VH-VL binders against Lactate racemization regulatory protein (larR). Designs and how they scored, part 4

Target 1, 221 residues: Lactate racemization regulatory protein (larR), of Lactiplantibacillus plantarum (f9uss8)
Amino acid sequence: MVLTDIEYLLSYLEAHHVPTIKKKRHTYLTYHGLAEHYTYVLKDGIIKNSIILQDGREYNLSYIAKPDVISLLRDEVSRSTDQPFNVRIESEYATFYQVNRVAFWKYVNSTPELQNYVKNYYRKKLSENILRLQRMVMNGKKGAICAFIYSLVDLFGRKVNEGILIDFVVTNDDIAGFCGISSRSSVNRMLKELRTDGVITVKNHKFIIQDVSYLLDQIAN
Below, E stands for the ipSAE of ESMFold2; O stands for the ipSAE of OpenDDE; V2 stands for 0.75 times the mean of E and O plus 0.25 times the DockQ between their complexes.

## First folded at step 1 (VH-VL)

Design e7 (framework fv_ebronucimab; at its last look DockQ between E and O 0.03; V2 from the best seeds 0.00; counts 0 for: pae E 12.5 > 2, placed apart)
Fold by OpenDDE, look of step 2:
Structure e7 (fold): chain C 221 residues (1-221), chain A 122 residues (1-122), chain B 111 residues (1-111)
Amino acid sequence: as target 1 above (221 residues)
Amino acid sequence: EVQLVESGGGLVQPGRSLRLSCAASGFTFDDYAMNWVRQAPGKGLEWVSGISWNSGSISYADSVQGRFTISRDNGKNSLYLQMNSLRAEDTALYFCAKDSYYEYGSGYFDYWGQGTMVTVSS
Amino acid sequence: QSELTQPRSVSGSPGQSVTISCTGTSSDVGGYNYVHWYQQHPGKAPKLLISDVSKRPSGVPDRFSGSKSGNTASLTISGLQAEDEADYYCSSYTSSSTYYVFGTGTDVTVL
């Protein structure tokens, strides 16, 4: 089997004995200037990347639960804004490859497969963000929430008798941050509506999607 | 105007039961979770129990688990706390607190009643 | 953790700035932006002062502000006034339990 781009990268990093760091839940990989000197690749675990707005609120970009070069996105954000880019560990632990930034790019520039990876990485991230923007703008707040909840299926979804369990605790604050909703009461209201309509339920602080079709209908894509 | 009015407090002996009530007005009662918070004399605030908007979710502090029962009647805009097997350490001013969310636990209490005093003494 | 840690008392002169800390863990204060502050005057019910770390409800003066860093949330009272003499409590959501956790409370005295 031909390795995927990310698998190739991981194998490359492993073969070169690139150091790894392990971080605990709810710690930050990049907080207040940490490690612009390094390129970080998520090896295992779950992270949340976000940006800090001027008013101190967080805008959540995405959960990442598979290997990814997370610092590439950080670099792009840092180039365009002075806003801090946060990477918070959401799993019990997360492990990262810590590569010297210069070394990383030397590898990329000398390896066609890695060049291809980087190229595809940017394409993928761009596509994801475009879709996110589309959902946020085109479907209203409720649609955005529906889209967000649905997006969690691929990351954390597990089929259960009652529907699809999102096997990850997502707070209303998280939802607000992902959907760009400033009013928590608004999020509350919309979630209540979804529950009332039998679209979702909550068990042990986790969502169970009971009507996936409804969510999809609320999503433009 | 939002109003929360607690009642039912009083002096009781240990082992006895008491039922508190909270009458709510000025907001859509069944849109919000409701909570009981107590404060012993000269002490801090302690969350006691919470109930979601439709009573679908209920939780208790460990200190009252198995002894207290929270309930609500949305038709009467009322919150209740049945307290059984009362102990001296249950002596406190009991506040009815409105939650900012339909579920309890993660929101804030934007409105409080004046409280009803429960004294458990032999 | 059953309670969040606050200093027992804080004092300041009129016009000064005082800060109250609220220290928890990564499971509560450090894990979420569900930190809230309440003011309680003697013989009165608590009043919401700050929600969601830094949000100020209507009617609350702008001299009250909230912030958070790591596992510690802070309430700052600038331009301290006599009327600010009260007990202050923080609270937070915690992932280790299904209920709210309160801070131990801080008595603010205006000298």
Scores: ipSAE 0.403, ipTM 0.800, lowest interface PAE 1.4, mean pLDDT 91
Fold by ESMFold2, look of step 2:
Structure e7 (fold): chain C 221 residues (1-221), chain A 122 residues (1-122), chain B 111 residues (1-111)
Amino acid sequence: as target 1 above (221 residues)
Amino acid sequence: EVQLVESGGGLVQPGRSLRLSCAASGFTFDDYAMNWVRQAPGKGLEWVSGISWNSGSISYADSVQGRFTISRDNGKNSLYLQMNSLRAEDTALYFCAKDSYYEYGSGYFDYWGQGTMVTVSS
Amino acid sequence: QSELTQPRSVSGSPGQSVTISCTGTSSDVGGYNYVHWYQQHPGKAPKLLISDVSKRPSGVPDRFSGSKSGNTASLTISGLQAEDEADYYCSSYTSSSTYYVFGTGTDVTVL
């Protein structure tokens, strides 16, 4: 029996009796810039990473929707580190393993399978950040919204009779935060245009993508 | 250098109580789980109890459940075992053991004390 | 109150190899790589010999090695020396309520 990198990490955490915490929807696990002594690993649930801009707006970075380490972006030798972003719970509940960060890195550095997980973690996060940069340079605000919606296919997409269901509720405020749009009315208008053009529809508060080629045409080719 | 020094053993009658202590030095005590392991004369090792780094998880061997209480004081780098209702079968050398991990169970015991002898005899 | 099964004793002449088995179940030795070995000389505290099936701590001679197959872990002493005469215990993580079990112990005699 061959375990994937994440399966190995999860079994390791279970075997070591790593304590868990449970958080409710729209509460925060961590905040940008606050010192933290723990490394968190998502056990189940969905979270959103973000930062708060100086003008009070929330700039959204990414979702984590499957078990994964929340953040490894700081010096591995310090007992504590400033958190790189806010982590908000988007599912009804989310459960996290909570492990002392010194102990976490001690065992990672002595365990080849966990070292491989960390290497692949950074490769994955680099690729995700490249895609986020591409969204930022899309054709105008509509292009950014199209790129964002398309990016949700890999996270939440499911084929249905009507098209591709994004099996997750994403609000206009969330879209504004992912796309760097300050006006909720601009997001509303552009989503209405996409609905009118037959590109998307909404069923049970979730998007269904009806014309994927339109979304692709709006992003840089 | 890591050191673990047990104390509090002695000769007691059945039904009486003893409190064992273990003073720890040479490592960050509150990063690790701690364990008590005993060895009856001429017998093998028996795990007695374990306690997580923050006392959030505690477990006991069936043979001592309900009679022994493990605790720790991270401010004093100390581990304790309160032994009540002692029986002749509790006669053993009691070792303090540092876990390699912040929880007990899956880690190994990388440092051991020399033990404190508990003798339960009428 | 489960325990891991070890032979009661093994013996060998200086320079020979001996192997100590540690047999559990799929819920401990077979399911996880958290199997450890300890050496205990008479009148002394146990000492870690092998961790995580096969990892040798600094200061432990390389004639000690560990392996695992199925539900059985093995400690091998190659090139047996007089100082290796001691008791040897395996231990393992288990998913039981105790979470930690020792083996029954093996007395190694050097002839």
Scores: ipSAE 0.000, ipTM 0.435, lowest interface PAE 17.8, mean pLDDT 85
Fold by ESMFold2-Fast, scan of step 1:
Structure e7 (fold): chain C 221 residues (1-221), chain A 122 residues (1-122), chain B 111 residues (1-111)
Amino acid sequence: as target 1 above (221 residues)
Amino acid sequence: EVQLVESGGGLVQPGRSLRLSCAASGFTFDDYAMNWVRQAPGKGLEWVSGISWNSGSISYADSVQGRFTISRDNGKNSLYLQMNSLRAEDTALYFCAKDSYYEYGSGYFDYWGQGTMVTVSS
Amino acid sequence: QSELTQPRSVSGSPGQSVTISCTGTSSDVGGYNYVHWYQQHPGKAPKLLISDVSKRPSGVPDRFSGSKSGNTASLTISGLQAEDEADYYCSSYTSSSTYYVFGTGTDVTVL
């Protein structure tokens, strides 16, 4: 069987006249626990998935910066309609296919290429989550921040004269949420320390990683 | 030159609402965090709220949490503070202050407005 | 909540030096080099005087200097002049949930 890529899925959704919706920066596409019958597919833009913990804190799960299905945690059989994550728009605009959940799974079940995409999707998400747990949870607070910054290289990294530019603005509140750090002021302090030590610098509100080996050492040992 | 001009203050009864505005000029507004700082008559400075350059980070002093809402409109170079459920203890001169950094917290306030007076009294 | 402690007032004669202390804890002044000083003349907005413990912004006279030892930061005004008569506030980064903590303020009187 050939590997299915996201372009096949996008062309399939277009051919079947699936409606799209467009949302602006810092608005929400959907909320954790909201009762609705949709599977969303990111067509363009950058989004952040999060949940609200019992104590009211936001825990950030992932950025999605390339076209992909937002979540496949709701199956075709269950009558539960609750969305698993809050989905906030992080780019100026983001555009989504809004697919009826039952119709989505009918497409998958009728199309071998989409079945292969779904299998690869679950494998990819499990792998990413295991890496995030290993990198972020096991290295203490400063190690978690270092691991998080390094994890942004795959999504937003670009080589520049000063080092590796993370070509996306990440707020200190978002970093706190990704790292499970309850105090935004602690994130502020640790980032200032990294800047002072020459590990990172900031240009136009974006991080530049100047000492990649320092970040890797905080992750590995 | 950098200018910050506050408006919207006045006399208001306890439990009512008031909205403050701050008009900024002379710098690239959307490159900096902005803050509200207040000063009760004859008292010291108290930080009230901060907002990052793109509104991605927002925080409040414990004394105003749940009652005040900070916002900004980068297209209008304007900062706002919506004040609900006002108390006598909120009586103060409210300053708009420009942060030295695009995130609030560890920076300093390099420019301040003249302030707008809020009096909460019956 | 956690206000930094400053003396209520200090006084001096023209040409003398005065020092204003700003005392906190290891979670603010003692733990970090993010202490700033503001000058406020009667009826006017505060003005940045010193940033990051000891850095003078452009336009601030060199007679103003800042330092820090342990949990106490200090602002020193040398060659005191009549125009220095004002309220002075320190502020610091804090590791608590409050993002900016200010000092109680010091009234400087030029005799």
Scores: ipSAE 0.016, ipTM 0.590, lowest interface PAE 7.3, mean pLDDT 86
ESMFold2 (binder alone), look of step 2: mean pLDDT 92; pTM 0.939
ESMFold2, look of step 3: ipSAE 0.000; ipTM 0.489
ESMFold2 (binder alone), look of step 3: mean pLDDT 92; pTM 0.935
OpenDDE, look of step 3: ipSAE 0.188; ipTM 0.750
ESMFold2, look of step 8: ipSAE 0.000; ipTM 0.574
ESMFold2 (binder alone), look of step 8: mean pLDDT 93; pTM 0.941
OpenDDE, look of step 8: ipSAE 0.000; ipTM 0.522

Design e8 (framework fv_ebronucimab)
Fold by ESMFold2-Fast, scan of step 1:
Structure e8 (fold): chain C 221 residues (1-221), chain A 120 residues (1-120), chain B 111 residues (1-111)
Amino acid sequence: as target 1 above (221 residues)
Amino acid sequence: EVQLVESGGGLVQPGRSLRLSCAASGFTFDDYAMNWVRQAPGKGLEWVSGISWNSGSISYADSVQGRFTISRDNGKNSLYLQMNSLRAEDTALYFCARGYWLDYYGMDVWGQGTMVTVSS
Amino acid sequence: QSELTQPRSVSGSPGQSVTISCTGTSSDVGGYNYVHWYQQHPGKAPKLLISDVSKRPSGVPDRFSGSKSGNTASLTISGLQAEDEADYYCSSYTSSSTYYVFGTGTDVTVL
């Protein structure tokens, strides 16, 4: 048996009795700006990372739907620093390892497998964020929505007779927050256009992508 | 200096209860996971139970699940093992051992053990 | 109740090298790098000798070394000395709810 880097980390945390926290849907694990000394590792479930802007709008950063470290944005040495974003549970339950941040980094720095994981983690997150920024800058609101819907294929996509099912309920408010769109009604109008054009359909509150090529054509590249 | 001292062992009849204690000194107790490991006379080591630094994660060997309860009091630098429904097979020297994961990940500090004898 | 398999006994003369094997499955020794070795002298508590397959704690002589290949971890004692006469136990993380499993133990005899 061969383990991935994250499976290696998870087995280590389990073997050493690192505490777990279990949270219910739409509760928060932590908040942007909260002073804590923990790094959280998702064991199971789906979460959403966000920040609340000063005008009260929520800006959504990512969904995490597979075991992974929630964030590595905090430094390796300071005992207490502010959490970088809000973490809300999106599945019925989510379970996290609650790891002392300084201890986590000492472990990483002594383990070659995890040093590689961290390098790849930063590279992946940087690339994802640059791509998101590029799509938001080079595409209009409709293009941003198309890019977002397509991004859900990797996390929640399943092939079905009608096309690609996104097996997760995404609200218009969440879409607005991911796409930087200030109006729920603007999101709804653009989604209605995509449905009318046969690009997507909605079944049991979940998207089915019927025309993947259209979505890709709307993404700047 | 760094040490663990077990106590509470003794002779006990089958079906009865016994509580073991482990007193820690010389280190910051609440930074470490703690374990109970036992060794029957003339036999090998068997892991019994473990507890995280804040009691948020607890696990037991299948042989003791439902009968033994591990707990800790960080204010007193103490680890406990409540043993219920004792069986002759539970006869062993019981060690308290510290788990450490910053520089190396094995159990790096052990007490001398306390003997539990279950017989009629 | 499953234990990792070690030879019952290993013998050597002073100055020789001896190797102790610790064989498990892909769910413990073969699947993870969390194999530890403990030395136990008669009437004493175990002492951590090697951690995480090959890491030597402070104060352990470099004549003790650890390695792993597939489902078998090995402890090698080079330059065998009289004070090495002891029982040696391997341990591993396991993917079962037990978390830890110890080996059957190996009695090392010098002379």
Scores: ipSAE 0.000, ipTM 0.500, lowest interface PAE 12.3, mean pLDDT 83

Design e9 (framework fv_ebronucimab)
Fold by ESMFold2-Fast, scan of step 1:
Structure e9 (fold): chain C 221 residues (1-221), chain A 118 residues (1-118), chain B 111 residues (1-111)
Amino acid sequence: as target 1 above (221 residues)
Amino acid sequence: EVQLVESGGGLVQPGRSLRLSCAASGFTFSSYEMNWVRQAPGKGLEWVSYISSSGSTIYYADSVQGRFTISRDNGKNSLYLQMNSLRAEDTALYFCARDWGYDYLDYWGQGTMVTVSS
Amino acid sequence: QSELTQPRSVSGSPGQSVTISCTGTSSNIGAGYDVHWYQQHPGKAPKLLISGNSNRPSGVPDRFSGSKSGNTASLTISGLQAEDEADYYCQSYDSSLSGSVFGTGTDVTVL
């Protein structure tokens, strides 16, 4: 019987009685630039990683909706480190393991299964970053929105009679932040175009993707 | 049950300031975009200001730009409108209204009356 | 600043149908933005009646219907009843204002 990498990590943390912290929707677990001695592991809930730009706009980096380490950019040895992202809770509640950073890296260095998790983690995050850069640089604003909506299929998608339901409320503010769009009117107009063309519809404030091929065509060159 | 309750209205002289508050309950306030909408006595609805769920994106009607400031405190489930340099034309019932990012206002408060007169 | 144009008043007898038009410009309805409708009884706050051109919120009777074509939207009230006597406002988003724009309002009288 073999556990997946993340299942192994979660069982390891539970077996070692690592404390948890619980946070409410739209509170922040941590802020970009804040000094911190912990590595956080999402146990349950949905979070958003972001940074605040110089002009006050929020630039959104990722949603995390499955158990995962929030960030591994901080070194075990550094005397003072800062948090690389703002971490905001997007579900009603989110629960995290709060692991001493030095202890976390000792666990990893002593455990082949956790080393494998870390390697897979970096590989996955690199792939996600490449997709985000392609979305912003290569596809224009409409293509960025299409790529973003399509990316939600993996996190929140489920098949319904009308198409693929994105079973999570994504606001226009969040879409603007993920796509680097500074104007609310641009997001609203492009979403209206997609609804008019029969590509998406909205039910109970959630997207239903009716034409997946259209989204893919806007991403492909 | 969703409730929005405005307060802070009253009689004020031209050129002075007033701050309106809107207390939200019965929903996760921090997940919703918010608007201020006003209605002068016997007149129609006029949009005043918008604030995003995080508070990072703000827009104003041209008639109030530079004079009014919208803000929110998600920890207190409260929306605010700071009104400076008030004019007779600002006399209206002021509503706060909820928007889940789709540009329609699904719940409204009862309104608070602002009268700008000498 | 742009406003959406509505007739000042419409009237009908109980059981009849009335239609209220809402005409916009190229920066709002003409740009493809949705139209929403609100009902306001005297002394009360507005209540959402129709969202997204034609969608009825829970609790709104099916005799209220909405449609949109080009730069004009319409609200139709069929089987007119005494409690429908109210002011009705359309609303859209205006790209030139980066904000909401309301209609001039229509007073519905049930005779």
Scores: ipSAE 0.000, ipTM 0.445, lowest interface PAE 13.5, mean pLDDT 83

Design n1 (framework fv_namilumab)
Fold by ESMFold2-Fast, scan of step 1:
Structure n1 (fold): chain C 221 residues (1-221), chain A 122 residues (1-122), chain B 107 residues (1-107)
Amino acid sequence: as target 1 above (221 residues)
Amino acid sequence: QVQLVQSGAEVKKPGASVKVSCKAFGYTFTGYYLHWVRQAPGQGLEWVGWINPNSGGTNYAQKFQGRVTMTRDTSISTAYMELSRLRSDDTAVYYCARDRYYDWLSGYFDYWGQGTMVTVSS
Amino acid sequence: DIQMTQSPSSVSASVGDRVTIACRASQSISSYLNWYQQRPGKAPQLLIYAASSLQSGVPSRFSGSGSGTDFTLTINSLQPEDFATYYCQQSYSTPYTFGGGTKLEIK
């Protein structure tokens, strides 16, 4: 059995007794702009990455719900030591390896498998961000919400009798922050339209996608 | 070595509640869903529900909705299933079983606990 | 709910025989069908997942096939330890449902 790139990294961190840090729901692991010399690797839990815009609004960038490096924007030679994102815990607890940044990059630079992981990581993140920007510009606010809800299928989706359950509570504020929508009320209105149209329903504060094809049609063109 | 170890047999009266535990060993507890499946004596298998130990999220078969509660304690890698308002037809062996977290449509149970016999009698 | 029907309810066979067990879903479940073996007094064990994928550690004499609504479990050369009850299970949607079971008995 061959390990995946991330499994290979996790095995290395465990074998070298890299310390872990455990954080509770709705606390922050780190903040945008904080000077730290660590690379964090999510061992378990769910986190949300965000930045604070010039006008004080929170702009949400991603959820991470399986083991992964939180960010690779800081390299070993960069002058900037500032963390690029706020990292908030969304699960009951999240556990992270706390790796010295220089040591992390030294290991990556000595391991061809991890160099490929890093190249693929940057390509994937860049491609995701470009596609997200294109969808937000071309499909309007409702299309952005549809694209966002569909993106949750990969992270939290479970097939249930009523459709696809998103096994995670996502607030209207979070949706507004992911979609660049300035108003929680605007988000609520558009979600109500999707419910009325039979596209989604809500059970125990979680979405159930009843018409996946509708969501795909909203983002495909 | 992956292992799921369940609590011991229980005898309850109709109307009582039972809480069964399932302790996980040999893997990252929060990386896999845990399901509860029951089997009445001499009968087939019946799915009760699942819990996502990472999120605490649950999903229950409609038949048990309102009577079953699934919880977990990540500090001791233990999941719990509590069934209330017990009836004689709840008499069964209750199993916990592990499922893939990262493959959200897989739904296959690769490791099972040894089972907990719950007897409901007057 | 998706109903799972197994046939036959019981099969009598001898060591070395080839045995097939059928499972039918009331609606299309794609390839989200799993097979379990339960020996008397024991918990079930996963044999096959995703209709045809052999679970690690399971002997190669076990194989699964099918898609949509009709599925088959095959045991190519029956061994003494294979006398058990077999269950199919759909994992396409909740509630996850099992077939009624097929008891494999010695002739």
Scores: ipSAE 0.000, ipTM 0.521, lowest interface PAE 11.9, mean pLDDT 85

Design n10 (framework fv_namilumab)
Fold by ESMFold2-Fast, scan of step 1:
Structure n10 (fold): chain C 221 residues (1-221), chain A 121 residues (1-121), chain B 107 residues (1-107)
Amino acid sequence: as target 1 above (221 residues)
Amino acid sequence: QVQLVQSGAEVKKPGASVKVSCKAFGYTFTGYYLHWVRQAPGQGLEWVGWINPNSGGTNYAQKFQGRVTMTRDTSISTAYMELSRLRSDDTAVYYCATDLYYDFWSGYDYWGQGTMVTVSS
Amino acid sequence: DIQMTQSPSSVSASVGDRVTIACRASQSISSYLNWYQQRPGKAPQLLIYAASSLQSGVPSRFSGSGSGTDFTLTINSLQPEDFATYYCQQSYSTPYTFGGGTKLEIK
């Protein structure tokens, strides 16, 4: 009967007839640095946020697989109209509410429930980013891959007899981009080591985590 | 630029085996699954199976289990489908096809030109 | 095995017509459905994947719809190059079965 913060936001946007946009797999909703006056809210689908590094490599920041605001880094008083991330569709399609940025923040400032959502959003994202930074700095390349695979449990994990199925196909290029590793072949070599050690297996293009404790031991231990 | 090139037509007697090849160009051969689909003259399409060229893992339609073997040679970016104990009703054009994405939603984006296999006494 | 049934098996149409082809699965396949076009003597070409997603390079006059068990391919304003055989395929579970095909003929 009581809506969560995100359910409240989605209900609010639907009640106010906010337009939606639908995009296909491996197309981009928006680009890092593109001048736009919109805040996007994922209604359905899976997306990947990334930036292009100085050397031309794509650095992947996050998957978003549940309804949520894509980014709140720009508010109604910011003079910058630049989008902070590339947003690529990873599911077969994804649907977004496309909200004028000034209108979005007017909704937030006028609605206590949305103010609470924004407060909790910033707290959550800051905590997640600090933990990600800590893991990346402390663990080296293999530790980064282990931390990344473990992070997929919350998004795509499903208990099966063999362990935890990651019910989403993740390419070696995407893993390289999430871990700051320069080549797909380096990722493949480290994944082969994890398979040989009995930590993971692959079935129908998807990971099964057989030894969760190994992954956790590689994170900050 | 992406292309799948298959071996030439074969004529076989009932009970023999046939081995069809499919050579990949213009993409990373080991990165994507290869599927085999057949079509009898004037009939519809029938899925035979797939091979993962990276691992050598395979999945075959139940009706071909025990008669079909799929293999690959990564050094020449070539996949093979061998069908044994041939029957007259195995007469068909055999296609290789690839799905250039790692999921169940994508269809077969690229197809070989087909290999006619005729089984006659 | 999941059985795929196409209707009609053949349809006669003229250039400029709107044509619809139906595909029915014997059980729910969600949106795991592809549509292919095959011209005589040629390999099939992918038109639609995930029931409604248009393949890159395919003209916008082609569209797909449906979910679960009932699916439709629509060609708005038929062109001369569209006279071909059309196949649906489920990619929900192995074996990845095809429909019997629909032959689109000139009349």
Scores: ipSAE 0.000, ipTM 0.412, lowest interface PAE 19.1, mean pLDDT 83

